# VH-VL binders against q9lss7, part 11

Target 1, 226 residues: q9lss7
Amino acid sequence: MGNTSDDDKILSYEDVVLRRSDLDILNGPIFLNDRVIEFYLSFLSTVHSSTTISLIPPSIAFWISNCPDTEYLKDFMKPLNLRDKDLLILPVNDNSNVEVAEGGLHWSLLVYYKEANTFVHHDSYMGVNRWSAKQLFKAVSPFVSNGDASYKECTDTPQQKNGYDCGVFLLATARVICEWFSSGGMKNRDELWFANVKETVPDLVNHLREEILALIKKLMSESVSK

## First folded at step 17 (VH-VL)

Design gm7
Fold by OpenDDE, look of step 18:
Structure gm7 (fold): chain C 226 residues (1-226), chain A 118 residues (1-118), chain B 107 residues (1-107)
Amino acid sequence: as target 1 above (226 residues)
Amino acid sequence: QVQLQESGPGLVKPSQTLSLTCSFSGFSLSTSSVGVGWIRQPSGKGLEWLAYIYWDKDKSYNPSLKSRLTISKDTSKNQVSLKITSVTAADTAVYFCARYPASTFDYWGQGTLVTVSS
Amino acid sequence: DIQMTQSTSSLSASVGDRVTITCRASQRITNYLAWYQQKPGKAVKLLIYYTSSLQSGVPSRFSGSGSGTDYTLTISSLQQEDFATYFCQQSYSEPYTFGQGTKLEIK
């Protein structure tokens, strides 16, 4: 029975409610949960306030991937206006059970770049989420292009060295890609952000947990003062 | 095809430094987001992870041996080296180098036997 | 450190048999487990990673399963070339640790 104290609300940020246990996750060698990931993606969305960038919450990405009804999915996707987006950041989880929330154990990142009309999957653990990523790709592709978008695995994605930092790699990669895009991107369809990811993510992941934790604490302090 | 090959002295005296070299082909630490690690196996015993060095600057050592281990890489030669100082009979083992993509070793060398004996 | 335990050090089987090898971790490793095959005079071979992901080039008769602390390697139909020693390895945290091995011998 998780200590009731660990479940206390500590911060509301946009549509995300963080709890005390989420801080524990960030402080320890613990797998990042969907809330922490959603929080930081939301934060990145605020930082990169372009209307053409969409960072999709984990829950939404999961639902898109696992939606059993195509008509329902169409309706669901309408308000997202994904066709108008130039960059999509989509967290991928290996959860295959729609009835179990947070059942997955591995996070990866699927990215759509409209200019290149391509989906790129970044998996920090030997491509274990390839299937899940492809499923999400298949589900999303009709809503971003005329169904002719390509899919590729980034084979030069930095790899995690433990079993708990996949979410960190996801977030780090997302950050780098958003920064890349905001800086003007590259016109070269072959290189895109791959070099940036390779160069930056390995160092970023070493301190990103701490950075996120500090951010949360800062936001908490600001919320109390209001 | 990915290949790794260990080389070592075969015999080392107690208290000396054991130097091992891993030569590899089929991949490069400059172009691939992978590393190389060392694992050893005493006769009739299980495997023990020793260290890894990644394509970037990241290194790690087994804490039980950290003070005695030094891992390095020569990217231009596709080589990774391991040094073990102050060896004892307990360091007698077959030493393996292996490609290290993600906390896992996907390709291994055949290993080199090192015997510590006076 | 996470301890990996293979309760069976030796197993005898015949060609065609279904074989299962078990591995237990001293703590939850959340599916970050690999299986290796070792034969004398040969390079160690990665078979399975992340509990159930088959390494490229590995026959489909090999499969992995498990969760939490308990994991299993299964050979659906044992072939002559499968007689070897099998090791599990947790890839969850450093230091990486291996099971003591299970030697699969011909009956």
Scores: ipSAE 0.903, ipTM 0.944, lowest interface PAE 0.5, mean pLDDT 94
Fold by ESMFold2, look of step 18:
Structure gm7 (fold): chain C 226 residues (1-226), chain A 118 residues (1-118), chain B 107 residues (1-107)
Amino acid sequence: as target 1 above (226 residues)
Amino acid sequence: QVQLQESGPGLVKPSQTLSLTCSFSGFSLSTSSVGVGWIRQPSGKGLEWLAYIYWDKDKSYNPSLKSRLTISKDTSKNQVSLKITSVTAADTAVYFCARYPASTFDYWGQGTLVTVSS
Amino acid sequence: DIQMTQSTSSLSASVGDRVTITCRASQRITNYLAWYQQKPGKAVKLLIYYTSSLQSGVPSRFSGSGSGTDYTLTISSLQQEDFATYFCQQSYSEPYTFGQGTKLEIK
């Protein structure tokens, strides 16, 4: 067992260290781990390179949702300067009982768009993260507005058909929304990015694992080249 | 209110094609991000998933029956159809249609019995 | 294919009893587990999805729990209308598969 390992480091990208086992996860019908999710969110933050977009790492969003004290939360949130952002991408996870939910995390997406002063929740599996999304919304809202932001559950979000693609839906939806924003965004408050998500995400999720694999391999080659 | 109703022939002879129709109300496959699936149950036995068709025309079949199944939809009539070719006595069952939001079946029809017998 | 096993095919109980029904998957299904209620001549009803999420309109006396391969449906205080057959279903991967059912009967 010690002679073979899937844990070999293959890439350091920003603050994320990817390992060989992460490639196996992307190749299989296997739920995406925190490292792959954080990697791709970090990549999106580099590609769009906007001072007005923030893609929040999963660990940060989890901490925000679970901070026990309002004053500690204020101190944590101050250096993030979220009030300066026009678009926030916040991963949501099932943060209920850790012992009950071990290995069974469900990822969804909470998005804040400043021009609409609205948080929108996208859940690819029957709204099961609605409670967790509301907690994250309540924790973040005071730091992006005067606590007066609206919350909207997008009930027409593309849905997963298996138990291992929630992370893929999260990343696909985040990507489509970032592309929407970088292309100037919609002028209709009732429509925002919803049509783009509905039209694009179902096809994108069919090959996003392959795209992420290809991206990782390309970056590995660039980090080794002379 | 979401409602689904199955319609079928009742009796079918072996080797023929079984045709089933699901008529539904309270949602539309043209505007809702859901689908409709088919599940069957032989007398006194468990449930077996057969197929689904989704709002975006994506469809899938149980691999054990895939060569004999065809699912289709008529979105303007709020109907989904299932055909099973070359039926045998093993296809005798109650057939249900159900709304399919995501790998789960949240609203079901009452079921229709189909008997395959000569 | 993922096999779903409900080891108990029939249970007898009285109104007011606390009842548990168990379901085991042949592999980990990471909480993608649904519970259904079936009565003769009536539409099947979804009770619980994703292990513990209660379907709209289902009484709060129904609850679900479990993880990994082992899942339970609990009825905290049995009512007359709860006598039915209960099926679990894995919603993790195609083909979606069901347990054989547990018939809950009046003692």
Scores: ipSAE 0.784, ipTM 0.895, lowest interface PAE 0.9, mean pLDDT 89

